VH-VL binders against SUPPRESSOR-OF-WHITE-APRICOT/SURP RNA-binding domain containing protein 1 (SWAP1). Designs and how they scored, part 4

Target 1, 142 residues: SUPPRESSOR-OF-WHITE-APRICOT/SURP RNA-binding domain containing protein 1 (SWAP1), of Arabidopsis thaliana (Mouse-ear cress) (o49570r267to408)
Amino acid sequence: LPADVAMELNGVLGNLNGTKESIKSAKIWFMQRSPFAPALAEALRDRVFAMDDSDRQMHIVYLANDILFDSLQRRTNLHEFDNEALAFRPILGSMLGRIYHFPQNKEENQSRLEKILQFWASKEVFDQDTISSLEKEMKSGP

## First folded at step 7 (VH-VL; framework fv_zilovertamab)

Design x43 (from w1 with light chain S31D)
Fold by ESMFold2-Fast, scan of step 7:
Structure x43 (fold): chain C 142 residues (1-142), chain A 120 residues (1-120), chain B 107 residues (1-107)
Amino acid sequence: as target 1 above (142 residues)
Amino acid sequence: QVQLQESGPGLVKPSQTLSLTCTVSGYSFTDYYIHWVRQAPGQGLEWMGSINPSGGSTSYNQKFKDRLTISKDTSKNQVVLTMTNMDPVDTATYYCARDLYFGEYYFDYWGHGTLVTVSS
Amino acid sequence: DIVMTQTPLSLPVTPGEPASISCRASQSVSDYLAWYQQKPGQAPRLLIYDASNRATGIPPRFSGSGYGTDFTLTINNIESEDAAYYFCQQYDNWPYTFGEGTKVEIK
């Protein structure tokens, strides 16, 4: 990830709050840098692992959701994963699992993560095998 | 058109078990969580619990956890609320309502409500 | 539990006047706040979600504002059909809680 992009990301995430508008703004910033999606997705996962507040961790998940859904709407080949789905697929399971098993263990956030997976399944953001894999990885713990 | 409809007995005796059914139509049953919310006569709204109709996972308001169970029947597009040890203070209109995905728990559609009176 | 306090509990208004209802949370709920309208004998109807977003089919005279602990529902140019109870609801933290309700009465 280029140093200037990494610095900008830190600013974007530092300003990310609980509002939908904040999440949309961060999504737009990410999509403008789509060629760096794999490195950016890893940086978001790393940020979740560095966080000590599960509600703030959920903001990163909502951001990932908005990115994935935005990218889905731009697919021209329905049978192929888009660039963002490919970038997030390898890091989502660990990101979701970190939050699901976070020491504060808020039942509410576990329910929210299940809703997000259900949404991705319903909208075919990922195929059913991928959804099943993500759910298993999320719930497996350590 | 999206519709939710509650059904069940209007009268329950103290100590009996209440069973209410919420039947949904006009959308994909497994795509939305279903919640139960009650309202005592002349009073405010109280959230009771919810179910994910896809996986069957449930969440309950701690106040009701020991006597409340929410279940589903996907073949009938139904969610069932079961509450044991009914007491006159449980007299209320019971609503089912759906929420959206994204971890959002506001309710965009509600059933018409069913009044349950608990008395001897 | 997060306690939601509404003021006033009763609000008489004349058609064409603006009406404002306040909702205060006992702790920050960010913008995870919804407003519902309930007419006697009817189910609640979603008006506003995420503090300020109008639900589908809701007239533009209804608007919401606020963040954190202080929220306002505003009805501009109130109409006779707006006579109803209005409830706020937080969904920031479980269990999800509602305000006591405000009765808007048309004079």
Scores: ipSAE 0.016, ipTM 0.567, lowest interface PAE 5.6, mean pLDDT 86

Design x44 (from w1 with light chain Y32W)
Fold by ESMFold2-Fast, scan of step 7:
Structure x44 (fold): chain C 142 residues (1-142), chain A 120 residues (1-120), chain B 107 residues (1-107)
Amino acid sequence: as target 1 above (142 residues)
Amino acid sequence: QVQLQESGPGLVKPSQTLSLTCTVSGYSFTDYYIHWVRQAPGQGLEWMGSINPSGGSTSYNQKFKDRLTISKDTSKNQVVLTMTNMDPVDTATYYCARDLYFGEYYFDYWGHGTLVTVSS
Amino acid sequence: DIVMTQTPLSLPVTPGEPASISCRASQSVSSWLAWYQQKPGQAPRLLIYDASNRATGIPPRFSGSGYGTDFTLTINNIESEDAAYYFCQQYDNWPYTFGEGTKVEIK
């Protein structure tokens, strides 16, 4: 990521507190920088790996969810992945797996991750093969 | 401040159609699911259905299937419940309730409720 | 449909004592369970979500626990204002279902 965009991202994530409004604000910031989506998605995954609080890690997942759904609503062909789905696809499994197997993670967060995958499947954010792959990677862990 | 408010007729005759409106304010209408839940006098809560205001996708309790339609009017920040062929057993207080984002299905804010009596 | 069974259905308590309400699901609902409080003439109010997380503005005397099929709502040092009906709700599977409700009466 360009250094200035990375610095802005750090500020955005520093203000992320799990409320819908903070997540919406961060989503809008992300979508305004959609051409950087692959690098931004990687930065979100890297942030999750650096965190030591599973609830705050979940805030990043909620942000990813909002981004994916915003992008899904903008698809002109529902059977083709949008820019954001393509950006998140290669990094989501490791992001979800990190949280799922985090040493202090609550069972409720594991359940939330499973439900988010079911939600993405039901809304066709990703195809079933991708969902199955993400679930396997999440549950297999390190 | 978040507010949900139900409105509609307090009395419906058997076999008629019920139409209730839920008007929301204090937040972005398209960001949260809206559910309908009813409660017969002195009894428990019964989930009826929901709508995603962003896309208009709906989910219904199968008990109500073809009788129940939930729709939206984004320009007015409103969700509308329509239920056909009303029966005295449908007498209840009807609530709309807001679901937190990404489909969590618990209700963080509720309307005040509107009593609908079905009688001849 | 997942059936939610609450016990007891009526719970008389004295102010200052702890109160405990049980909710049992007919099949596992993981942690997908919420608790609501409903005072006479009012809409339900969210107390607990995801089995154990307190909703915004809910006093710390309310707590939830459990996973799978057995869940408990605990009110520590119950106050007179806690006289109300309490309902559990599962949101693991369609249709979403509620328990029968427990009436907490303050003596």
Scores: ipSAE 0.016, ipTM 0.558, lowest interface PAE 5.6, mean pLDDT 86

Design x45 (from w1 with light chain V29I)
Fold by ESMFold2-Fast, scan of step 7:
Structure x45 (fold): chain C 142 residues (1-142), chain A 120 residues (1-120), chain B 107 residues (1-107)
Amino acid sequence: as target 1 above (142 residues)
Amino acid sequence: QVQLQESGPGLVKPSQTLSLTCTVSGYSFTDYYIHWVRQAPGQGLEWMGSINPSGGSTSYNQKFKDRLTISKDTSKNQVVLTMTNMDPVDTATYYCARDLYFGEYYFDYWGHGTLVTVSS
Amino acid sequence: DIVMTQTPLSLPVTPGEPASISCRASQSISSYLAWYQQKPGQAPRLLIYDASNRATGIPPRFSGSGYGTDFTLTINNIESEDAAYYFCQQYDNWPYTFGEGTKVEIK
């Protein structure tokens, strides 16, 4: 990830406060930098691991969800993963697992993570094999 | 089963503070953002702000930022809109509406609306 | 802010005729647009979301189309009960903004 983009990301994430509006702003910033999606997705996962607040970790998941949903709507071939789905696929399981098993995490947040996986399955953001793999990795923990 | 209901005073004098409550039922309170939208008589809809009931994080339309506060009371499943220094131009029907925190970005359920008249 | 412009603002129609309402965004909003119907004295009712998906319970005579900056709500074979205001709303970027509204009047 270029240093200037990484610095901008830190500012974007610093302003991410759990409102739909802040999440939308961050998603737009991300999508304008779609060619960096694999590195950005890894940076989001790394940020989750560095965080000590489960509510703020969930904000990153909501951002990832908005990115994935936006990208899904732009797919021209429904049988092929879009760039963002491909970028998030290898890092999502560990990100979700970190939050799911985070010390003092709320039962509410665990339930939300399960619902988000079900949402992605129902909207075909990922295929069923990928969803099953993500759920297994999430529940097994890092 | 899903219901959103606004309540509060129908009449406010100029310079006074407005307080409106949105009470929700029939769903998990913390799973949906609550938005406030107003409509002056004969005019269009104007988005005012929103709250995440899980953490209490708020977002405001800059037009109202200096005098608008949105808060929540999880024990009562309520969201409260407080707006200071009311002016006759603030006469409007005030609605609360919901959107799902991770799936929906449009307002699927609205309250019935409450008319607030600002007059001496 | 993204400005949403509706045309026409007033649309008199005869029952059985098609009605068409346009909504233009000041910048691209992809498909992040909803349409609402509001009858006098009532709250807005969701008709269309993501530009073209009908909400639950909405009759098939209502349809939405468009992408980017130009969107259309179409009511085929309009009925007298469709006399109402219609509003578009973008949710691509903050703050959320609505069009001015179109009053559909049955002649």
Scores: ipSAE 0.098, ipTM 0.673, lowest interface PAE 4.2, mean pLDDT 87

Design x46 (from w1 with light chain D50E)
Fold by ESMFold2-Fast, scan of step 7:
Structure x46 (fold): chain C 142 residues (1-142), chain A 120 residues (1-120), chain B 107 residues (1-107)
Amino acid sequence: as target 1 above (142 residues)
Amino acid sequence: QVQLQESGPGLVKPSQTLSLTCTVSGYSFTDYYIHWVRQAPGQGLEWMGSINPSGGSTSYNQKFKDRLTISKDTSKNQVVLTMTNMDPVDTATYYCARDLYFGEYYFDYWGHGTLVTVSS
Amino acid sequence: DIVMTQTPLSLPVTPGEPASISCRASQSVSSYLAWYQQKPGQAPRLLIYEASNRATGIPPRFSGSGYGTDFTLTINNIESEDAAYYFCQQYDNWPYTFGEGTKVEIK
């Protein structure tokens, strides 16, 4: 991840809140830097691990969700993972697991994580095997 | 079943403040954003703003700058629209509508709408 | 702001015929486009989301297509109950904007 891009990401994440407007702004910023998607996805996962506020951790999940859906719509072959799905696939399970088992996490957020996995399954963001793998990793804990 | 219901005064005098309430039922209140959309008589739809009922974070159409506030009362499953300095051009049917927290931005359920007439 | 332009603004159709409504965005909105039906005195009803996905309970005679700037709502074998206004809406950027509406009238 280039240093200037990392610095910009810190600013983007610093401004991220619970509005769809802020999430969409961050998603647009991410998509304009799609070639760095694997490093950016890892940075989002690392940010979640550094956070101590489960609501703000969920904002990162909603950002990841928006990125994944934006990329899904650009797929030319629905059976092939897009660049962003490939970038998030190896880091999502640990990200979701961190939040799911976070000390003092709200039951509301655990329910939301389960619902978002079901949502991704229904929209075919990932194949069934990947969804099952993510759910297992999430529930197994960090 | 999912239900959204607007309530508030049908008549507002120029320069007064409008207060409308959207009461929801049939789903988890904090899982969906609530939006306000208005429609002047015989005209199209205009997005006004939204709130995340979980945290209370709000977004507004800049056209309503300095006049519009959206708030929530989780204990009552209600979202409140407050708009100051009403003008006859604000005469419209006001709707609340929901969209899913997880990246969906279209409105799957709407309230029935409430007509607000701004006249002396 | 993204401007949404609908054509035609008025569309008289005979029952059983197909009807097509176009929606054009002033800039690309990818597939972030929805269609709503509104009958007089009623709230809008979601028909189509993400350009081509039919909402729950919507009959298969309604379909949507398009990507980027050009979108179409098609009603095959139109029924008398389909007389209504139809609005497109983009949700690619804020503020969310709607087309001016198309009035579908049954002859």
Scores: ipSAE 0.209, ipTM 0.719, lowest interface PAE 3.5, mean pLDDT 88

Design x47 (from w1 with light chain N53D)
Fold by ESMFold2-Fast, scan of step 7:
Structure x47 (fold): chain C 142 residues (1-142), chain A 120 residues (1-120), chain B 107 residues (1-107)
Amino acid sequence: as target 1 above (142 residues)
Amino acid sequence: QVQLQESGPGLVKPSQTLSLTCTVSGYSFTDYYIHWVRQAPGQGLEWMGSINPSGGSTSYNQKFKDRLTISKDTSKNQVVLTMTNMDPVDTATYYCARDLYFGEYYFDYWGHGTLVTVSS
Amino acid sequence: DIVMTQTPLSLPVTPGEPASISCRASQSVSSYLAWYQQKPGQAPRLLIYDASDRATGIPPRFSGSGYGTDFTLTINNIESEDAAYYFCQQYDNWPYTFGEGTKVEIK
């Protein structure tokens, strides 16, 4: 990540709260920097690991969801993963697992993570094998 | 099964504070954002603000500046809209509407609406 | 703010005719556009979301199309019960904004 982009990301994530408006704003910022998607997705995963509040960790998941869904709408080939799906695929399992097993995590958040995986499956954000892999990694959570 | 119902006074005097309650049933209260949207008689829809019932985070249309506050009571499955310094131009039908915390960014269910008339 | 412009604002139609309503955004909203129907004295009802996906329970005579800045709601073989206001709404950027509405009149 270029240093200026990394600093901007810290500001974007610092302003991220539980409102859809803040999530959409962060998604727009991310999508304007789509060529950096793999590094940005990894940075989001790292941020989740550094957080000490499960509700704020869920805000990162909602942001990832918005990014993935936005990118899905732009696919030219419905059967081929878009740039953002490819960027998030290798880091999502560990990110979701961290939240699922976070100390003092609410049962509601575990249920929400399962529903988000089902949403991604229903909209074909990822293929079923990928969804199964993500669910397994999330629930085993090292 | 899913229901949203607005309630509150139908008549407010100029300069007074409006308080409206949206009571929801038939779904998990904390899984959906609740928005307030108003419609002046014979006019279009205007988005006012929203709340995340899970954490209480709020977002407001800047047009309403410091007049608008949205709060929640999770024990009652209620969201409350409070707006100060009411003016006759605030006469409108006020709706609450829901959208899912992820994936669905449009309003799939609306309350029936409550007409608030501002007059002396 | 993104400005949503609907045309026409009033659309008189005879039963059985097709009706088309246009919605234009002042900047791209991708496919993040919904259409609502509102009958007198009632709350709005979701018809179409994501520009072209029909909501549950909505009859197939209603369809949506478009992407970016130009969107269309089409009602084929219009019925008398379709007399209502129709509103488009963008949800790509904050604040959420609606079109002025189109009054579909059966006559």
Scores: ipSAE 0.182, ipTM 0.714, lowest interface PAE 3.7, mean pLDDT 88

Design x48 (from w1 with heavy chain D31E)
Fold by ESMFold2-Fast, scan of step 7:
Structure x48 (fold): chain C 142 residues (1-142), chain A 120 residues (1-120), chain B 107 residues (1-107)
Amino acid sequence: as target 1 above (142 residues)
Amino acid sequence: QVQLQESGPGLVKPSQTLSLTCTVSGYSFTEYYIHWVRQAPGQGLEWMGSINPSGGSTSYNQKFKDRLTISKDTSKNQVVLTMTNMDPVDTATYYCARDLYFGEYYFDYWGHGTLVTVSS
Amino acid sequence: DIVMTQTPLSLPVTPGEPASISCRASQSVSSYLAWYQQKPGQAPRLLIYDASNRATGIPPRFSGSGYGTDFTLTINNIESEDAAYYFCQQYDNWPYTFGEGTKVEIK
């Protein structure tokens, strides 16, 4: 991840809150830098690990969801994963696991994480084997 | 069954503050944003603002930002719209509507609406 | 703000005819577009979301199509009960914006 892009990301995440506007602004910023998607996805996971507030960690998950959904809508071949799905696939399980097992996490957020996985399954963001792997990794720990 | 219901005064005098309540039932209050949308008599729909009931974060249409606040009461499953300095041009039917904050971004359920008339 | 323009604003139709309503966005909204039906004295009712997905309980005679800036709501074999206002709405960017509405009238 270039230093300039990393610095911009810190600013974007600093402005991220629970509003749809802030999430969509962050998504647009991310999508404009799609060639860096693997490094950006890793940076989002790293940010979740550095956070000490599970509600703010959920904002990162909502951002990831919006990125994945936006990218899904742009697929020309529904049988092939898009750039963003491929970028998030290897880091998502550990990110979700960190939140699921965070000491101060609300039971409400654990339920939301499970529902988001069900949503990704229903919309075919990922195949069933991938969803099963993500759920197992989430429940086993970060 | 999912229900959203608006309540508040039907009449407001110019320069007074409006307070409307949206009470929800039949679903988990914190899983859906609540939006306020108004419609002047014979006119189209105008989005005013929204709240995330989980954290209380709000978004407002710039047109209303100086007069509008949206708040919530989780114990009552209620969202409250407060708008100051009401003017006759604010006469409208006010609706609340819900929007899921992950994956679903449209208004699947609306309240029945409440008519607010601003007159002396 | 994204401006949504509907055509026509008034659409007289005879029962059994197909009806089409157009919605144009001032900039691309991808597929983030919904259609609502509103009858006098009632709240809007969701018909179509994500440009082409029919909402639960909506009859199959209603369909939506389009992507980017140009969208169409189609009602096949229009029924007398379909007399109502129809609004498009984009949810790609804030603030959410609606079209002016199209009044479908039964002749």
Scores: ipSAE 0.206, ipTM 0.723, lowest interface PAE 3.6, mean pLDDT 88

Design x49 (from w1 with heavy chain D31N)
Fold by ESMFold2-Fast, scan of step 7:
Structure x49 (fold): chain C 142 residues (1-142), chain A 120 residues (1-120), chain B 107 residues (1-107)
Amino acid sequence: as target 1 above (142 residues)
Amino acid sequence: QVQLQESGPGLVKPSQTLSLTCTVSGYSFTNYYIHWVRQAPGQGLEWMGSINPSGGSTSYNQKFKDRLTISKDTSKNQVVLTMTNMDPVDTATYYCARDLYFGEYYFDYWGHGTLVTVSS
Amino acid sequence: DIVMTQTPLSLPVTPGEPASISCRASQSVSSYLAWYQQKPGQAPRLLIYDASNRATGIPPRFSGSGYGTDFTLTINNIESEDAAYYFCQQYDNWPYTFGEGTKVEIK
């Protein structure tokens, strides 16, 4: 990830406050830098691991969700993953697992993570094998 | 069953503060944003703002930001709209509506609406 | 702000006729568009979301189409109970904005 892009990302994530407005702004910023998606997705996962507030960790998940859904709408071939789905697929399981098993986490956030996986399955953001893999990794423990 | 219900005064004098409450039932309060939307008599719908009941984070339409505050009481499953310095042009039916936090941003359920008249 | 423009603003129809309402966004909203029905004295009711998905409990005579800036709500065999205002809404960008509304009147 280039240093200037990493610095911009830090500012974007610093302004992420759980409102749909802030999540949408961050999504637009990410999509404008779609060629860096694999490195950006890893940076989002790394940020989640550095955080100690479960609610703020969920903001990153909602951002990832908005990115994935936006990218889904741009698919020219419905049977092939888009660039963002490919970028997030290898890092989502560990990101979700970190939050699911976070010591301060409550049942509410665990339920939300499960519902997000169901949402991705219903919208065909990922195939069923990928969804099953993500769920297993999420629930496997820290 | 899912239900949203607005309550508050039907009449407010100019320059006074409006306080409206949206009480929800039939679902997990913290899983849905609550929005406030108003409609002047015979006019269209105008989005005012929203709150994330989980963290309390708020977003406001710039038009109202100086006068509008949205807050929550999780123990009562309530969201409260407070708007200062009411003016006759603020006469409208006020609705609360919900949307799902993770990717469903349309309003699937609305309250019944409460008419607020601003007059001397 | 994204401006949503509805045409026509008034649409008199005879029962059994098809009715179409257009909604244009001042800039692309992808498929982040919903349609609501509002009868006098009632709250709005969700009809269509994500431009073309029918909400739970909505009769199949209602359908939506479009992407980007141009959207259409179609009511195929209009019934007398469909007399109402219809509003489009974009949720692609903040603030959320609605069209002016279209009054569907049964002749």
Scores: ipSAE 0.101, ipTM 0.684, lowest interface PAE 4.5, mean pLDDT 87

Design x5 (from w1 with heavy chain L100Q)
Fold by ESMFold2-Fast, scan of step 7:
Structure x5 (fold): chain C 142 residues (1-142), chain A 120 residues (1-120), chain B 107 residues (1-107)
Amino acid sequence: as target 1 above (142 residues)
Amino acid sequence: QVQLQESGPGLVKPSQTLSLTCTVSGYSFTDYYIHWVRQAPGQGLEWMGSINPSGGSTSYNQKFKDRLTISKDTSKNQVVLTMTNMDPVDTATYYCARDQYFGEYYFDYWGHGTLVTVSS
Amino acid sequence: DIVMTQTPLSLPVTPGEPASISCRASQSVSSYLAWYQQKPGQAPRLLIYDASNRATGIPPRFSGSGYGTDFTLTINNIESEDAAYYFCQQYDNWPYTFGEGTKVEIK
């Protein structure tokens, strides 16, 4: 990830809060940097691992969700994963698992993670095999 | 099962402050955003603002220029709308509505609405 | 703000016939569009979300279609209970905006 892009990301994440407007602004910033999607997705996962507040960790998950859903809406071939789905696929399981098993995590956040996986399954953001794999990794541990 | 219910005064004098409460039941209060939407008599729907009940973060339609505040009381499962300097043009039915944290900003459940008349 | 324009504003319909309502956005909203039904004295009720997905409990005679700027709500085999106002809503960008509403009247 280039140093200037990493610095911009830190600013974007510093402004990220629980409002949908905040999440949408961060999503737009991410989507404008599509060539860096794999490195940016890894950076989001790393940020979640560095955090000690499960509510703030959930803000990163909501951002990932908005990115994935925005990219899904722009798919020209529904039988192929888009660039963002491919970028997030290898890092999502560990990100979700970190939050799911975070000490002092609220049971509400665990149910929210399960609901977002169901949402991705229902919208076909990922195929069922990928959803099953993510759920297993999430519940097995970080 | 899922229920949202608005309550508050039906009559407010010009220049006074409006306070409306939205009480929710039948689901986990902190799992959904709560929005306020109003409808003047015979007119369309207008989005006013929202709150994330988990953290209390708020978003407002810029049209209301600092006279609108939305707050929450988690112990009572309530969201409160406060609007200062009421004017007869603010006469409307006020609704609260819920929306998911992820995906979309559409409203799956609405309160029944409360009519607020601004008159002397 | 994204402006949502509905056509027609008033739609008299004969029972058993299909009815169609159009909604146009001033800029692309992808599929981020919902439809609501509002009967006199009642709160709005969600009918359709993501342009074409029927909400839970909504009869199959209601369907939605469209993408980008042009959207349609279709009611097949219209019933007397379907007399109501219908509103579209975009949720692509804030502030979230609604159409003017279409009044469906049963002849």
Scores: ipSAE 0.062, ipTM 0.648, lowest interface PAE 4.6, mean pLDDT 87

Design x50 (from w1 with heavy chain S28T)
Fold by ESMFold2-Fast, scan of step 7:
Structure x50 (fold): chain C 142 residues (1-142), chain A 120 residues (1-120), chain B 107 residues (1-107)
Amino acid sequence: as target 1 above (142 residues)
Amino acid sequence: QVQLQESGPGLVKPSQTLSLTCTVSGYTFTDYYIHWVRQAPGQGLEWMGSINPSGGSTSYNQKFKDRLTISKDTSKNQVVLTMTNMDPVDTATYYCARDLYFGEYYFDYWGHGTLVTVSS
Amino acid sequence: DIVMTQTPLSLPVTPGEPASISCRASQSVSSYLAWYQQKPGQAPRLLIYDASNRATGIPPRFSGSGYGTDFTLTINNIESEDAAYYFCQQYDNWPYTFGEGTKVEIK
């Protein structure tokens, strides 16, 4: 990830809260830098691992969801993963697992993670085999 | 079954403060944003603002920001709209509506609406 | 603010005929466009989201299309129960904005 882009990301994530407006702004910033999607997705996962507050970790998950759904709308072939789905696929399982098993995590956040996987399945963000793999990885940790 | 229900006064005098409550049931309160949308008689829909029930963070349409406050009470599964200095042009049916945190910014369930008339 | 313009504002139709309502955004909203139905004295009801996806329980005679700035709601083989106001809504950018509404009247 270039140093200037990494610094901008830190600013974007520093302003990220639970509001849809902050998540929407962060999503737009990310999508304008779509060629860096694999490195940016990895940076979001790393940020989740550095956090010690599960509610703030969920804000990153909401951002990832908005990015994935935005990208889904632009697919030419619904059976082929878009650039953002491909970028997030390898890092999502560990990111979700970190939050799911975070010490003293709220039951509400575990339920939300399960619902977001169901949402991705229902919207065909990922195929069923990928969803099953992500759920297994999420629940298998730490 | 998902339900949203507005409650509050049907009549408000000019210059008074309006307080409306949206009570939700049938789902986890903190999983969905709650929005307030109003509709003047015979007119279209106007988005006023929203709250994230998980954190309490709010967003307001700039038109209303100086008069509008949205708050929540998680123990009661309620969202409260407070608007100061009511004017006859604020006469409208007020709706609360829910919106999924996870990237769905459309309103899948609405309350039945409550008519607020502002007159002397 | 993104301005949403609906055409026509009033649409009289005969049962069994198709009805078409247009919604134009003042700037691109990608596919972030929803359609709602509102009958007198009732709250709006979600019909279509993401420009073309039918909401749960909405009959297949309702369909949506479009991308960017131009969107269409189509009601094929219209029924008497479809007499209502119809509103489009964009959710690409804050603040959320709605069209003026189209009154569909069954003759």
Scores: ipSAE 0.016, ipTM 0.580, lowest interface PAE 5.1, mean pLDDT 86

